VH-VL binders against q03920. Designs and how they scored, part 1

Every score and structure here is a prediction.

Target 1, 221 residues: q03920
Amino acid sequence: MLPTPYVKCDYDKVYEPAEDSFLILDCLEKEHDFLKQKFGNRLAIVCEIGSGSGIVTTFLMQNKIIPQENSIHLAVDINPWALEATLDTAKLNSCKSSFLEVIQADLNSSIRNNQVDVLIFNPPYVPAECVPDVPGSREEADQWLDLALLGGKDGMAITDKLLRQLEQILSPDGVAYILFCARNKPKEVIKRFVDTYKWNVKLIETRKAGWEVLSVYSFTR
Positions, changes and structure headers below are counted from each chain's first letter, unless a header gives other numbers; antibody chains aren't numbered by Kabat.
ipSAE, averaged over its two directions, is called F for ESMFold2-Fast, E for ESMFold2 and O for OpenDDE. V2 adds 0.75 times the mean of E and O to 0.25 times the DockQ between the complexes of E and O.
[cut] marks letters that were taken out.

## First folded at step 7 (VH-VL; framework fv_axatilimab)

Design s15
Fold by ESMFold2-Fast, scan of step 7:
Structure s15 (fold): chain C 221 residues (1-221), chain A 124 residues (1-124), chain B 107 residues (1-107)
Amino acid sequence: as target 1 above (221 residues)
Amino acid sequence: EVTLKESGPALVKPTQTLTLTCTFSGFSLSTYGMGVGWIRQPPGKALEWLAHIYWDDDKYYNPSLKNRLTISKDTSKNQVVLTMTNMDPVDTATYYCARSYYDYVWGSYPFDYWGQGTMVTVSS
Amino acid sequence: DIQMTQSPSSLSASVGDRVTITCLASQSISSYLNWYQQKPGKAPKLLIYAASSLQSGVPSRFSGSGSGTDYTLTISSLQPEDFATYYCQQSYSTPLTFGGGTKVEIK
């Protein structure tokens, strides 16, 4: 029901919003009351890893999903074209630039300080033999798009790295929203995660996208 | 436990509309993950998928036949209905309805229970 | 559309034989592959789903294997009731597509 952001960017270089993106928007709208109750009385730090076009970060800012107006939004992506697109998308939708920071980084780059209150991750989830290498230059546009799509064996290489670091990333009352496809074996992954780290994991929504079954789970302590 | 049964006319004239009903028991299409599809098989030929409907009313059609097909469900009656317009003799086939399910691990949507099939002959 | 090619189209075998049927997809289907058995005049019966998972009630002589584009159905010791036509089917993307079938006949 909440308005979807306008997006205009070069989809040869940046992941085009698709059913996975729209499922995340719908999940965040569904979680609006929960997030308002949890973070309505303080400044929150919201981080999207793999922001791509910036549609999810812009949706959060535009619709005030985190109601405290001075909350900080961090958009992280290894792809420099995605960071540019994220800034352009926020501007196109009249979001205040002073509350948005874009960071070019991979998952292990100093985000581990227990300060992220809301984490959103739409990972590369397509199974492949290996995760693609980071391109050597900005000009290798095709290779940047592959990084957004190909997630290694079982489609879990990048997601697994994030899950292992989640304890160090999230604040004590933080929440993470992570998308899985059925091929990622999310039920088994989540069981191991809960057994190991003793967190609360909840299924927010499942949706068919073609014959892919996509699911968004929330992770809290 | 789970049963499906197709019903509809055995004979259809060219240009007419075919309406087939699948009546099932032992599961509900309000149950998360459940769906029902239609598959046909011309005499002596391979299986061809036609359409599918899921618990959330999400509908899928074979693109080669999409302009001719409509699928709908009545959850309270445990029925799925397929309508196919402008019938032609080449549409002569046995028509099956079948249940699909998915698993959160695999999401494979296998057709695990099938109706007995209903033979539809298209002739003058 | 994903094309499913089965080989052979038919084969002749004796009771006790090991039978292998191959299914090739025109693109990777990530193990979203099902196998069905159909006897004359009857509806298909699910044997295997997710490339290698045996459906409840199906004899253990049936097994599936494969990944990517290449999949096989194996019957380790053919029984009289196994003479039938076998179909593979991908559930990776719409439209759902079936192979052309493999008829297993008595030698």
Scores: ipSAE 0.006, ipTM 0.482, lowest interface PAE 12.4, mean pLDDT 83

Design s24
Fold by ESMFold2-Fast, scan of step 7:
Structure s24 (fold): chain C 221 residues (1-221), chain A 123 residues (1-123), chain B 107 residues (1-107)
Amino acid sequence: as target 1 above (221 residues)
Amino acid sequence: EVTLKESGPALVKPTQTLTLTCTFSGFSLSTYGMGVGWIRQPPGKALEWLAHIYWDDDKYYNPSLKNRLTISKDTSKNQVVLTMTNMDPVDTATYYCARSYYDYWSGYPFDYWGQGTMVTVSS
Amino acid sequence: DIQMTQSPSSLSASVGDRVTITCLASQSISSYLNWYQQKPGKAPKLLIYAASSLQSGVPSRFSGSGSGTDYTLTISSLQPEDFATYYCQQSYSTPLTFGGGTKVEIK
């Protein structure tokens, strides 16, 4: 078992690491040899969308899942408090800041160029009537948590946006790790994705988590 | 045998805080998968879910009432407590506590219910 | 919130009759649907969970079916003890929501 990063941040403003976060860590540990073999001998670009506390990005850097000398880590989040938390978490765990860049953006609006080699996404997966609006200012921090949790109809509004853009985001040999809850109907989503894009989708792990059953899938061409 | 029983005041004045206790036996809230919820039913009306607490202290609230509700547990006493602030005559109802078991394949049902306690909100 | 619409709101039936109660969800709930029986002055009792699974100790004349948005509770041969109000409930998403109830009355 690889070490889990230390996290200390304000959970009134930033999504607290939970079973979904820990499932992603375990999946990445399981995929370590695959990722090291695939990307270990060249410069790789690793991107986490919705980095939150930074626990996943820090885990990757701290444990050299992709060798640090051969990788650049991008942490993307619409929540500015999450970006600060990500930098603080990396620093707390002695990660080198020169290999980490944080970007405030809605989903992937800033990185659609076929350059991302490893993409990790823990989406807002909770079903809700609507997707929350982005708060008007940084100081409305208590509303930023809803953006991390509420995913609209079937919990898929944000994930559907990402899946539609995945072909434009990932490099030719890139891989995406995306978390689903059972209420997202991942089998139906994956069938539609495979029918549309002709990509390879693999279940990495499934796990019970409180009210929900969570799963992580890998997406490759 | 699983049993649950609600206790609390039968009469509450408007603006006061209601505190209800659910005392149970035949299971423990330290057991993986165990949870207790609160449901109310105004006279002649449908059931309305209020709040839930699980073995791991995970809490869920009805959003329409979230700012008025607090749920907590005392695992050593086999008790779950619901607090509801700013009571109004429309909150007059029978209040039930019920066990839910966490099992994805079981659909998270309420499998055992207390007898209910009638709470009347009046001056 | 997911709205649960039950129909009919009431029905009259005789012992031995086949009774069918329907429950419509405002969105797909992936079989996260439970059915309860409530007799006057009593707490509800679980009958069916996960749309079609019979709770232990519940008579086999009770059955549930359906998927997506449309669910049905069937009592194949109504008995005197079955005169009660029946509620469906979705557990797909919080807040958990109940149907309006169906009162099964003696004819």
Scores: ipSAE 0.000, ipTM 0.426, lowest interface PAE 17.7, mean pLDDT 84

Design s8
Fold by ESMFold2-Fast, scan of step 7:
Structure s8 (fold): chain C 221 residues (1-221), chain A 123 residues (1-123), chain B 107 residues (1-107)
Amino acid sequence: as target 1 above (221 residues)
Amino acid sequence: EVTLKESGPALVKPTQTLTLTCTFSGFSLSTYGMGVGWIRQPPGKALEWLANIYWDDDKYYNPSLKNRLTISKDTSKNQVVLTMTNMDPVDTATYYCARSYYDYWSGYAFDYWGQGTMVTVSS
Amino acid sequence: DIQMTQSPSSLSASVGDRVTITCLASQSISSYLNWYQQKPGKAPKLLIYAASSLQSGVPSRFSGSGSGTDYTLTISSLQPEDFATYYCQQSYSTPLTFGGGTKVEIK
């Protein structure tokens, strides 16, 4: 059982870690041997899209899931408060900030150079009538929080964009870990993805969280 | 194979409620991913989306009109009904129903349209 | 709400001409864009979905391209039956929104 990072941030502005966050931590702990075997002998680029509080990125760094000397961590979030929280969380847990870069970007501005070796994405997976607009200023705190939660019809709007870009983001040996809720109909999504791209997709774990069923899948070529 | 047809009154008085029925064939609203939407077009103006309903009874409304709109389906009759309350002369338009398929890769698309029904709002 | 701006509002072209219509979204819509053709007095007809996918039964002279905020509909060799108004529509999020239309007139 690896330790969970300490988190101290303003949850009025930043997504509070919840069962989806903890499921991802548990899945990464289960995948530790696989990831160390695959990436532990070379420089690896690890990227979390939607880092929020920074709990997942900090967990990876704190526990050396990819060895410290062999990894560079990128935390991407459109919410500037989440980027500040991610840096603060890393500092609270004694992580070397020189190996962590935070980037303010939406999904369409993400790295697309086949450079990411490990990608982690806890998307806005909640079905909603729309995907919220990006707020006009950092001071509109309530609006930034909605961007972390609401994923459009079937909760798939943002996840769909990532899946269509995945081949251009991941290195040849790269792996992506993506969280779904049952309302996203992940089995149907994955069937379409496999039929289209001929990649390998594996269910890592399914877990009931309140009235929702969450699952994490790994994507590899 | 796929056909849709709108029906309803050609004339509506101000403040009345408009009820339009879309009758379709060649597909079922029990089929996964299938939906029906309503779009209107005032004379000489652009298209404006009103509402969609899907196989699982999931409903979406244009926020500018949400308080006035209700969409419902009768899957056994292959019908979708739109009601719009408190009609005003500015609501004069051709009203279309169209099949909407939601695909996780392509989003919403209106691939088959009814012929449209002209609704005039005047006393 | 995502605003869709089409240009030009109207154009005149001769049979055989290459016609280009542009659609600009107020924010990135990640290729969730459809193109429709509407002939006078008729319902719209879907030409292209997902920015570049040709609807079945639509002539191959129609093509779509673009990404992010900028999208283009191209008619490679204009035919007399292509006299119509063309509309783009984003399918990224609700409310679904249409462009203002581009009227193509045959000289």
Scores: ipSAE 0.005, ipTM 0.454, lowest interface PAE 10.7, mean pLDDT 85

